# Designs tried in a protein design chat: VH-VL binders against q9c950r261to396. Part 1

Every score and structure here is a prediction.

Target 1, 136 residues: q9c950r261to396
Amino acid sequence: VPTFEDVKEVTIRRSKLAKWLMEPFFEELIVGCFVRVGIGRSKSGPIYRLCWVKNVDATDPDKTYKLENKTTHKYLNVVWGNETSAARWQMAMISDGHPLEEEYRQWIREVERTNGRMPTKQDISEKKEAIQRTNS
Structure headers, positions and changes below count from the first letter of each chain, unless a header shows other numbers; antibody chains are not in Kabat numbers.
ipSAE, averaged over its two directions, is called F for ESMFold2-Fast, E for ESMFold2 and O for OpenDDE. V2 adds 0.75 times the mean of E and O to 0.25 times the DockQ between the complexes of E and O.
[cut] stands for letters that were removed.

## First folded at step 1 (VH-VL)

Design e7
Fold by OpenDDE, look of step 3:
Structure e7 (fold): chain C 136 residues (1-136), chain A 122 residues (1-122), chain B 112 residues (1-112)
Amino acid sequence: as target 1 above (136 residues)
Amino acid sequence: QVQLVQSGAEVKKPGSSVKVSCKASGGSFSSYAIHWVRQAPGQGLEWMGVIIPYFGTADYNQRFKGRVTITADESTSTAYMELSSLRSEDTAVYYCARDLGYSYGEDYFDYWGQGTLVTVSS
Amino acid sequence: DIVMTQTPLSLSVTPGQPASISCRSSQSLVHSDGKTYLHWYLQKPGQSPQLLIYEVSNRFSGVPDRFSGSGSGTDFTLKISRVEAEDVGVYYCMQGIDLPYTFGQGTKLEIK
């Protein structure tokens, strides 16, 4: 099971998505990363779920939206639990904040409950390296 | 074509429970939100709660004081609203409505069910 | 809860004449994302509510050009340039910025 620290390092926030979305490496790089998906609002503020990114969905070029100052038709297929069931999400709904430990725990529980795939240490390591190469 | 089809009318006694279903077709289900709104006879609209089927998370109008339970079955693309401890004031038409909101940044109800009349009487 | 107040609660309009409905919220409906979460619905007699305008001024699919929405902050207006018989029903504004979502009282539009 990846640690919370591991997940934090490969969690991509909204501003980074906006920066990368037009780059040729984006669709490959984002696979295997994590994002905080906005799922609603409460009296205490917005609620997020930490999700694993399965792939970029750009199959509907006619459905565009604004991601910060950019227009895009790219969505994220994200996984909460088992990758056999993915959900499509606008990147505009992704948090620009860091994941919370409680969100990490919720994700772990859901993966276990649904017998989902846990990223391996190698998966995380490779993703970290890939992200670092991009940032350099 | 997106459609929301609700279960049929119900007649209930005070103190009992009712469970209304809302089956979605013609579009995605899991990542969208399903809201429940009711309308008493001759009255306005009252929001009851919402669920995102993919995450199974639901929020409720606290005015119902825990009497409302909203669930969803992704395998059948069906959302449910259960209202317990029924009272005469709960007599109303109950609507389900789809919201693309959290997934697609369009936080409005674009499609509505046909409504389910629930009558509570002794 | 955010209180939505519509005025008038009822209006009778001669076909071909314009109509205007006001909706005020007890607090701003402008979100930090830049969107304003004010929507309009029409409930025709014996039918379910249907989306008319979303996010203040966007006509939903199939909505005629005679319908328009405007406003900002806490004050919003729905206008019908030329009322037709098919426009009869109850109009509701709704805020979607904070839970619980709340509706205006509704405005009943009738034809003279």
Scores: ipSAE 0.492, ipTM 0.848, lowest interface PAE 1.2, mean pLDDT 93
Fold by ESMFold2, look of step 2:
Structure e7 (fold): chain C 136 residues (1-136), chain A 122 residues (1-122), chain B 112 residues (1-112)
Amino acid sequence: as target 1 above (136 residues)
Amino acid sequence: QVQLVQSGAEVKKPGSSVKVSCKASGGSFSSYAIHWVRQAPGQGLEWMGVIIPYFGTADYNQRFKGRVTITADESTSTAYMELSSLRSEDTAVYYCARDLGYSYGEDYFDYWGQGTLVTVSS
Amino acid sequence: DIVMTQTPLSLSVTPGQPASISCRSSQSLVHSDGKTYLHWYLQKPGQSPQLLIYEVSNRFSGVPDRFSGSGSGTDFTLKISRVEAEDVGVYYCMQGIDLPYTFGQGTKLEIK
């Protein structure tokens, strides 16, 4: 089971998505990473979910939106728990903040509750190395 | 181009329920929050609750003590607010409103529906 | 609940003169993300509310530059440098930091 530190190291922030958006390696790099999706505010503060990126959807070039200083039609299909939670998101909705340990625990609990899939520690290690090579 | 179009005015008896619809166009419906705000005649604005369609979870103003149910139907890009056990004090214009949906914490309402008058009278 | 208090509740202004509306919150509206969640809306007669200023001082698209917002923490001000006839309506401040979101009582602006 990947640890919080494992997941944190492969969680991609909005600014990085915007930086890499036009690179030929974008989809291969981002698929299998995590993103932090803001879902609203509670009485006690902001609510986030860590979601696992399954693919990039760019199939409709007319569905454009602004991502920071760029325009794109690329969307992220993400999962929280199992595949029945799969949903498509504009990358503009991704947090530019780092994940919190409680958000990781919520992700673990939802995967367990729904008998969902997790990346292995090996999957995470490979993704971490890919991110490192890209940041060079 | 974002647009919120609400269902028409309704007249209801005390003790009944009303369900107001809010159809959104423009942008991704699942990507932003839909809020409900009401305004009694000659009065100010009162926030009722919110839904984020992707997660299907809603939060409510406790003042309504469980009388409000907010739902969304992604297939029709429509949010709903149902208020039960209606009282004459619930006579108001009910608005839906959108936050921008760019990131978590974008909680100002940039687009509002036209409002739906609900009149509760015997 | 965060209480939002507006002053004055009613304001009558000669066209071309300035107007100022105060809004106070019972708690700080500064979030840990560095943003301050204080917003201003105008409801013109017979219309839905419309966003004027978000996050204290940012004018929404299409809002004239005679509208400005300022403030910090718990005390905020909306200013209109030169009131025009189209500015008539009720002005509301709103906090968007903690649920339930709450509005001030409103300030009715009239032309005298």
Scores: ipSAE 0.022, ipTM 0.634, lowest interface PAE 6.8, mean pLDDT 86

## First folded at step 2 (VH-VL)

Design e6c
Fold by OpenDDE, look of step 2:
Structure e6c (fold): chain C 136 residues (1-136), chain A 122 residues (1-122), chain B 112 residues (1-112)
Amino acid sequence: as target 1 above (136 residues)
Amino acid sequence: QVQLVQSGAEVKKPGSSVKVSCKASGGTFSNYAIHWVRQAPGQGLEWMGVIIPIFGTADYNQRFKGRVTITADESTSTAYMELSSLRSEDTAVYYCARGGEWLDYYYYMDVWGQGTLVTVSS
Amino acid sequence: DIVMTQTPLSLSVTPGQPASISCRSSQSLLHSDGKTYLHWYLQKPGQSPQLLIYKVSNRFSGVPDRFSGSGSGTDFTLKISRVEAEDVGVYYCMQSIQYPYTFGQGTKLEIK
């Protein structure tokens, strides 16, 4: 099981998504990363779910939205628990903050509960390296 | 066209529980929010809670003090609302409503079920 | 919880005349994302509520252009330029900036 620190290091913030959006490496790089998806708002603030990115979904060119100052039709198919329940989300709904440990724990529990795919240490390591290569 | 079809009317005794179903058809289910809203006779609308089926966890109006349980079955595209420890004040029409696709910024209810009357009486 | 206050609670209008309903929130409904999460619903007699206006001023699909919404921050208004018989029912404003979502008391619109 990847550690919280491992997951945190491969969690991509909204601002980074916006930065990489048009890069040729984006669709490949984002696979296997984590994103913090906003799913609601409470009295105490926004509610997020930490999700695993399955792929970029750009199948609806007519459904555009704004991410920061960029217009895009690219969505993220993300997984919470099991890949059979992957869903598409606007990147604009992704948090620009770091994930919380509680969110990580919740994700772990859900993956275990649903017999989902757990990233390996090697998966995380490779993703970290890939991310690092894109950082100037 | 997306439709929400709810289960039939219920008559319950105080202290018992009721579970209302809401079946979605004609569209995606998993990443839509399903809200539950009730309306006592002659009264306004009261938000009870919401679930995003893909996540399985729900948020509730704390005014119900833990008496509400909202669940969803993705395999049948059905959401459920269970209200326990029923009291006469729980007599109302209970609505499920779709909160739009969460892949978009739709924080409103665009499709409503037909409502389910729950009567609580001794 | 955010308190939504509608005025008036009842309105009797002659067909063809305009109507206006006010909705005030106890706190701003402007979110940091730049959007304002105030919506209007109509519940016709014996029916389920139906969406009229979302995010202050956007008419939902199928809603006649005689309906319009406006406002900002904490003050919002629903206007009907020419009331018709089919407009009879109870109008509700709702905030969705945070849980729990809350509704106004409702405004009952009747025809004179």
Scores: ipSAE 0.262, ipTM 0.792, lowest interface PAE 2.1, mean pLDDT 92
Fold by ESMFold2, look of step 2:
Structure e6c (fold): chain C 136 residues (1-136), chain A 122 residues (1-122), chain B 112 residues (1-112)
Amino acid sequence: as target 1 above (136 residues)
Amino acid sequence: QVQLVQSGAEVKKPGSSVKVSCKASGGTFSNYAIHWVRQAPGQGLEWMGVIIPIFGTADYNQRFKGRVTITADESTSTAYMELSSLRSEDTAVYYCARGGEWLDYYYYMDVWGQGTLVTVSS
Amino acid sequence: DIVMTQTPLSLSVTPGQPASISCRSSQSLLHSDGKTYLHWYLQKPGQSPQLLIYKVSNRFSGVPDRFSGSGSGTDFTLKISRVEAEDVGVYYCMQSIQYPYTFGQGTKLEIK
């Protein structure tokens, strides 16, 4: 079961998504990472869910949007709980901040509730190494 | 075309609960925000809360002090709003409304249900 | 909670004449993404609310071009350049910068 620190190390911020979006390795790198999806705002600030990236969807080139002053038609399919609930999101909806421990606990509870899959600690370690190699 | 069809009018006694359904058709359901808004007779609009079905966790207007429960069933494309411990002040038309296209769905409500009149009286 | 204040609360307008409705918020509705989350709805008699203008000045699909929105920060205006009989109803502004979303108290438009 990956810990909060394990997941935090492979949670990708919006600025990194924008940095890598045009690279040929983008989907390979991002699949299996985590992102924080913005779902609203409260008086105490923005509300996020920590989600696991299933794949990149670029199948509709006419669905373009602005990401950090770049233009793209790439979307993230992310999982909350199990893969039967995967949903597609603009990367512009992804936080540029670090995950919170409460967001991690919410993710753990939803995976348990739905009998979903989690990455193993080995999966996380391999993804962390891939991210580090990609950062010059 | 997206349509939201709500359950029918209800007459309730104080202290009871009501559960209003909102069935979506003609579009995707799981990643759109479903909002609940009410309007007491002769009064303005009051936002009650929201759910994004894939996440299952709702956010509420705290004015209702935990009396509201919003849920969604992805398999039937139906959202529900349950208001408990009803008071005469809860007499209102209850609307469900969907956020815009998935690119903007947090920002405004573009599709509204027909409304469900809930009357709370003895 | 963000308080939304509309003025006037009612308008009586001769057909063909302009109308203007003001909406003020207790906090800025400008988000860090550079967009302003102020919207206008019309509720015609006996109907559900319908979206008219989103993000200050964008007309929703099918809304006549006689409707326009403007403003920034905390001060916003909906204008109808030439009121028609079908414009009768109650107009609401709404903010969606933060939960809870809040509406103005409404402006009833009547034909005189």
Scores: ipSAE 0.270, ipTM 0.747, lowest interface PAE 4.1, mean pLDDT 88

## First folded at step 3 (VH-VL)

Design g1
Fold by ESMFold2, look of step 4:
Structure g1 (fold): chain C 136 residues (1-136), chain A 122 residues (1-122), chain B 112 residues (1-112)
Amino acid sequence: as target 1 above (136 residues)
Amino acid sequence: QVQLVQSGAEVKKPGSSVKVSCKASGGTFSNYAIHWVRQAPGQGLEWMGVIIPIFGTAYYNQRFKGRVTITADESTSTAYMELSSLRSEDTAVYYCARGGEWLDYYYYMDVWGQGTLVTVSS
Amino acid sequence: DIVMTQTPLSLSVTPGQPASISCRSSQSLLHSDGKTYLHWYLQKPGQSPQLLIYKVSNRFSGVPDRFSGSGSGTDFTLKISRVEAEDVGVYYCMQSIQYPYTFGQGTKLEIK
């Protein structure tokens, strides 16, 4: 069962997605990482959900959008709970901030409620290492 | 191409509950915001809340003080709004509406259901 | 909650003449992403609302060029350059910068 710190270390921010977007390793690297999907704004600020990246969808080249200073048609399919609930998102909707512990608890509860998959500690260790190599 | 079809009109007594359905067809369902908006006879529009079906939890206008429950069933592409402890002031047309283009999923409503009249009377 | 105030609340216009509707918000609708979350809807008699203008000035698909939106911060305007019979209905502004989303009171447009 991964801890909040484990998940935080493999949560990818929008600026990193933009930096890596055109790299040949992009899909392999970010599948299995986490992202914070924006779901609206309250009086106290933006609201996010912490999601697990299932795959990259680039199959519709006509669906372009701006991500930072780049144009792309790559989308993230993310999982909330189990894989039946996967949904496609623009990377522009991803937070550039760090996850909150409440967001992690919400993710854990949904995985438990749906009998979904969690990454193992080994899965996370491998992603942490891959992220570090990419940043070096 | 996307359409939202709501359940039929209902007549309810004070203190009861009503559950309105909103079935989406055409396009994807799980990652689009489904909003609920009501309109009392001769009155303006009032936003009640929103759900993004993949996340399963909803955000509510606190004016309704926990009387509203919004849910979604991804397998049937159907959202539901249940309003409990009905009062005569809840007589209104209830609309479901989908969020905007794929870029602005939460920020405006570009597809609207036909509306469901709920009448609350003794 | 953000209060949206429309003026006028009703408007009678001779066909072919321009119309203008103002909307004021109790707080700025400019988000830190540089976008302004103010939208306009039309509800024709007996119909569901329909989107006209999103993010201040962007016409939604199929909306005629005679509709235009402008404004910034807290003050916004919807203009119809040449009113036609099918433009009759109630016009609403709406903010979506934060929950709960809120609408103006509506402006009823009628043909004289």
Scores: ipSAE 0.525, ipTM 0.851, lowest interface PAE 2.3, mean pLDDT 89
Fold by OpenDDE, look of step 4:
Structure g1 (fold): chain C 136 residues (1-136), chain A 122 residues (1-122), chain B 112 residues (1-112)
Amino acid sequence: as target 1 above (136 residues)
Amino acid sequence: QVQLVQSGAEVKKPGSSVKVSCKASGGTFSNYAIHWVRQAPGQGLEWMGVIIPIFGTAYYNQRFKGRVTITADESTSTAYMELSSLRSEDTAVYYCARGGEWLDYYYYMDVWGQGTLVTVSS
Amino acid sequence: DIVMTQTPLSLSVTPGQPASISCRSSQSLLHSDGKTYLHWYLQKPGQSPQLLIYKVSNRFSGVPDRFSGSGSGTDFTLKISRVEAEDVGVYYCMQSIQYPYTFGQGTKLEIK
């Protein structure tokens, strides 16, 4: 099971998504990363779910939305638990903050409960390296 | 004060399908998971599946071999369970149940519907 | 699938006397998060099931303190210190550590 620190390092925030959106490496790089999906609000503020990114969905060019100062038709198919239950989200719904440890624990619980795919240490390591190459 | 109100009893022929509804009131629908559990006459409880409305994600008991479809409409705070290729052994009371407070990560059923009797007979 | 086994399947109790129901799981219900996902429900005659105890020993809202839950790993117990007429019904244990959720066979409690 990847550690919280591992997951944190491969969690992509909204501003980074917007920055990378049009790059040729974006669709490949974002797979296997994590994002915080805004699912609602409570009295204490916004509520997020930490999700694993399955792929970028750009199959509908007519369905555009605003991501910061950019217009895009790219969505993220993300998984919370089992890959067969992947859901599409606008990147505009992704948090620009860091994940919380509780969100990490919730994700772990759901993956185990649904017998979902757990990223290996190697998966995380490779993703970290890929991200670092992009930032350099 | 949270309630789950299910649709009325159904009588179906073998091979047909049935769709039961479960309307939630008194709370935030998207903050909960909706489970479906059935009970054959004089028998115990059997878990069928669950949906997480906020994600549209559903998980099923594989014992039903794809005959179950669970959906949710957030606009009406209603969950649905459709069972196809009905058999006589599908005769049962079908319950929807709230999967606790989603945000609190309680994985138990704290609110139940009144149940819907589905009778399958030729 | 995790198999849940209850014992006994039925019991008749004199009002005021204690009752005990056992529930055993085919594998541990202790999650890596340190929590144990075993719950108890009561289905009174002609009614829907209702939650009694969640996560082994936590009484749900409105549940009398004569009800208590205990156990760990694969062995769990529901106890009623003093059975009352309103306690009549079928009791079910349930695991939720993994899908599919599974129930015990149920234990029918009657009053003598």
Scores: ipSAE 0.347, ipTM 0.820, lowest interface PAE 1.4, mean pLDDT 92

Design g4
Fold by OpenDDE, look of step 4:
Structure g4 (fold): chain C 136 residues (1-136), chain A 122 residues (1-122), chain B 112 residues (1-112)
Amino acid sequence: as target 1 above (136 residues)
Amino acid sequence: QVQLVQSGAEVKKPGSSVKVSCKASGGTFSNYAIHWVRQAPGQGLEWMGVIIPYFGTADYNQRFKGRVTITADESTSTAYMELSSLRSEDTAVYYCARGGEWLDYYYYMDVWGQGTLVTVSS
Amino acid sequence: DIVMTQTPLSLSVTPGQPASISCRSSQSLLHSDGKTYLHWYLQKPGQSPQLLIYEVSNRFSGVPDRFSGSGSGTDFTLKISRVEAEDVGVYYCMQSIQYPYTFGQGTKLEIK
């Protein structure tokens, strides 16, 4: 099971998504990363779910939305738990903050509960390296 | 257990507007997409548009050239489809149908309303 | 728009005999997520459409196992191993890989 620190390092913030949006490496790089999806609001503020990114969906060029100062038709297919919990989200719904440990724990519990795919240590390492190459 | 119940049949004059309702019961509403599909007499199915009530944003079939407006009221779990500038060729049975939940990835329609006949005649 | 083409448009079948309906899309319905967004609906006489098969080959809840779907890319088939009287109606294929969703013309299945 990946550690919270591992997951944090491969969690992509909204501002980074906006920055990489049109880069050639974006669709490949984002796969296997994590994102905080805003799923609602409570009295204490927005509620986020930590999700695993399956792929980028750009199959509807006419369905655009604003991401920061950019217009895009790219969506993220993300997973929370197993494949049956997959969903498509606007990147505008992604948090620009860091994940919380409680969100990480919730994700772990859900993956285990639903017998979902747990990223391996190797998966995380490779993604970290890929991200580092991009940031350099 | 989930059901979609639509408003009753309508008879309209050309140039007027019609607004059909679709009330969901037996499950969640806000997170599921509501599609509208129509069927002219003896013809096939035509997709009109979709809305996700939680977001309040709708997408439309551009063939309708802006004549379609889809809205939703989360408080009543009801979706609406308004078609303006009605023509005789708009005579059809209009269906609402539940699509995928944004938290549960599927892009098919698993629950359908009973349909609403809209007749456009002078 | 993606064009969906069904063949045949009508089919008369003797009860107990098999039936096969073809659906072809103008472009691939295979998504980058690995799923193929082709579905089958049945509209029985005087009723609303109902989901039969989703994502090419998955039977929806309550659908008898005599129904099966297959295919890939742009070519798909719905098969009924043994047609029953209750199977009468119009069958539609639909793509949902992009908006607007589009349906085939429909295939009317009748009993001989």
Scores: ipSAE 0.013, ipTM 0.609, lowest interface PAE 8.3, mean pLDDT 91
Fold by ESMFold2, look of step 4:
Formats: C-alpha cells, structure tokens, sequence
Structure g4 (fold): chain C 136 residues (1-136), chain A 122 residues (1-122), chain B 112 residues (1-112)
C-alpha cells in the first residue's frame, strides 16, 4: 500500500503539466502519476480530489482549451476509486499545490469502498525514477 | 446534442418532501457538474447546490443545507434533488443545469432542463 | 454570500433601439487565474434560462452579435445594440467565482 509520502512524490502539479506538455515523453511520464483535480471553490478556498492518472486523451483535436499560456486538446483520464470508472478532465482544472494527507486518506477510503486497485510501491518507485530522469 | 430531461410536475402537502430527477443524454454525465436552481412564480433565480457525479460530492447553498439533498446515479446518468419539510414558499419551478461543451465544467450553466413545477398546497 | 445588483429592474425599449443593463457585485469577480466569473442569462417567456454571455464578454454559441458584454472587477454591462421582438424576457447576471453562486434580481425587457 503506498504511503502518503509515496503518493506525494509522484503527484504532478499544473505548472509541471504545462512545462512538459509539448515534450515527447509527456504522455508516458504522467500516466500512472497522481493529480489533484479541482472540484469547486468554497468561501474558505478551493476543493480538490487526489486522482490516479490512467491515460491521456487527445482524440478530439478540435476540443481545445488554455493551459496557462498554451493551448492544448490533451485531457487526463483519471481514476477515483475503482479503475473501471474513469473520467476525463482538463489539465487546467489541476491544482498547482501539493496534496494534503486528508486528500490521500479520502482516496484510500474510496479505493477500499469500491474494491479498486492502487499502484504498488514498485510502480511508484518506477514513476519517481522516471520523474527524476526527466528533471536531470 | 446534450439534453437534460426532468421528472414531471408535482403537487405536495406542507411538511412532506419532493424528489426531482434530471436525466442526462447525448453526452458524458460523470465529469460534469449538475446544478439545481429554483424560481418561485414571478420571481428570480436561486441557486440551490451542485453535485459532481463522478466524485459524488455535493455542495449546498447554506439556506437549504438542512433541507436539500443532491445525489447522482452514474449508471443511469441521473441526478436527483430532494427537498424536505416543504412550505408554501417552496412552490417553484426547479431546474437542473450543467456546464457546457467549452470544457470549463464548473463555472457556468449552458444546458438547462425543462424545469419541474412543484406546488405546495394544503 | 456575494450580492449581485441589477439596474434597471424593468426596461421598455422601442424596437431597433439599443438597451443596456448594469450588474454590480458586492466583491470582485476577478479570480487569481486571471478570469472574471460573471455570466449573463436570458429567460424568454415560458422557457428555461439560456446562456448568453460567459466570462464577461464571450458570446455563447448561437447568440447574435447584437449582444455584447463588458466590465471588470465589480461593474458589468450587457448591451443589445438593436433590440428585436425576440429579445423580450428577463435578463440575469450570475457570479460563479465561489459557492453559493448568486444571480442578480433580473431585468425584464419589454417592447414598447
């Protein structure tokens, strides 16, 4: 079972998504990582869910949006709970902040509630190494 | 091509509850926000709350939180709004609405249901 | 809650003449992402509301170019350059910068 620190190390922020968007390694790198999906804004601030990236959807080239100072038609299919249930999101909706432990606990509870799958510690280690190679 | 179809008009007694359905077709349901807005006869629009079906997360206008429950069923692409402890002032048309094709799903409502008249009378 | 105030609440316009509707918010609708979360809706008689303008000035698909929006911060305007008979109804501004979303009181547009 990956720990909060394991997940935090492979959670990708919006600024990184925008930075890497046009790189040839982008899709291979971010699949299997985590992102914080924005789901609303309360009086006390933004609300997020921590989700596991299943794949990148670029199949609709006319469905464009702005991601920071770039335009893209790439979307993230993410998993909340059971891997058989994925949903598509703009990367513009991804947080530029780090995950909170409460968000991690909520992710764990949803995976357990739905009998979902989670990455192994080895999966996480491989992603961490891939991110490190990209940053070097 | 996205369409929201709501359940039919209802007549309710004070103190009872009502559950209005909103079925989505012609598009993806799970990753859109579904909002509920009501309009009393001859009056303006009032936002009641929102759900994001994929996450099951609902947020409410605090004026209704004690009485309103918003839920969604992904398998049938249907959202529900239940209002309890009905009063005559709850007589209104209740709309569901969702964000649009423009991929900014939470921040404006581009597709509206036809509305459901709920009449509360003794 | 953010209060949205529209003026006027009622407007009678001769066909072919311009119309202007003001909307003022009790706090800024400019978000740190650089966007301003102010939108306009029209509810024609007997119909559901329909989106006209999103994010201050962007016309929604199928909305005639005689409709335009402007403004910033807390002060916004919807203009109709030449009013037509089909434009009758109630116009609402709405903020979506934070929950709860709130609407203006509405501006009823009638033809003289």
Amino acid sequence: as target 1 above (136 residues)
Amino acid sequence: QVQLVQSGAEVKKPGSSVKVSCKASGGTFSNYAIHWVRQAPGQGLEWMGVIIPYFGTADYNQRFKGRVTITADESTSTAYMELSSLRSEDTAVYYCARGGEWLDYYYYMDVWGQGTLVTVSS
Amino acid sequence: DIVMTQTPLSLSVTPGQPASISCRSSQSLLHSDGKTYLHWYLQKPGQSPQLLIYEVSNRFSGVPDRFSGSGSGTDFTLKISRVEAEDVGVYYCMQSIQYPYTFGQGTKLEIK
Scores: ipSAE 0.407, ipTM 0.815, lowest interface PAE 3.1, mean pLDDT 88

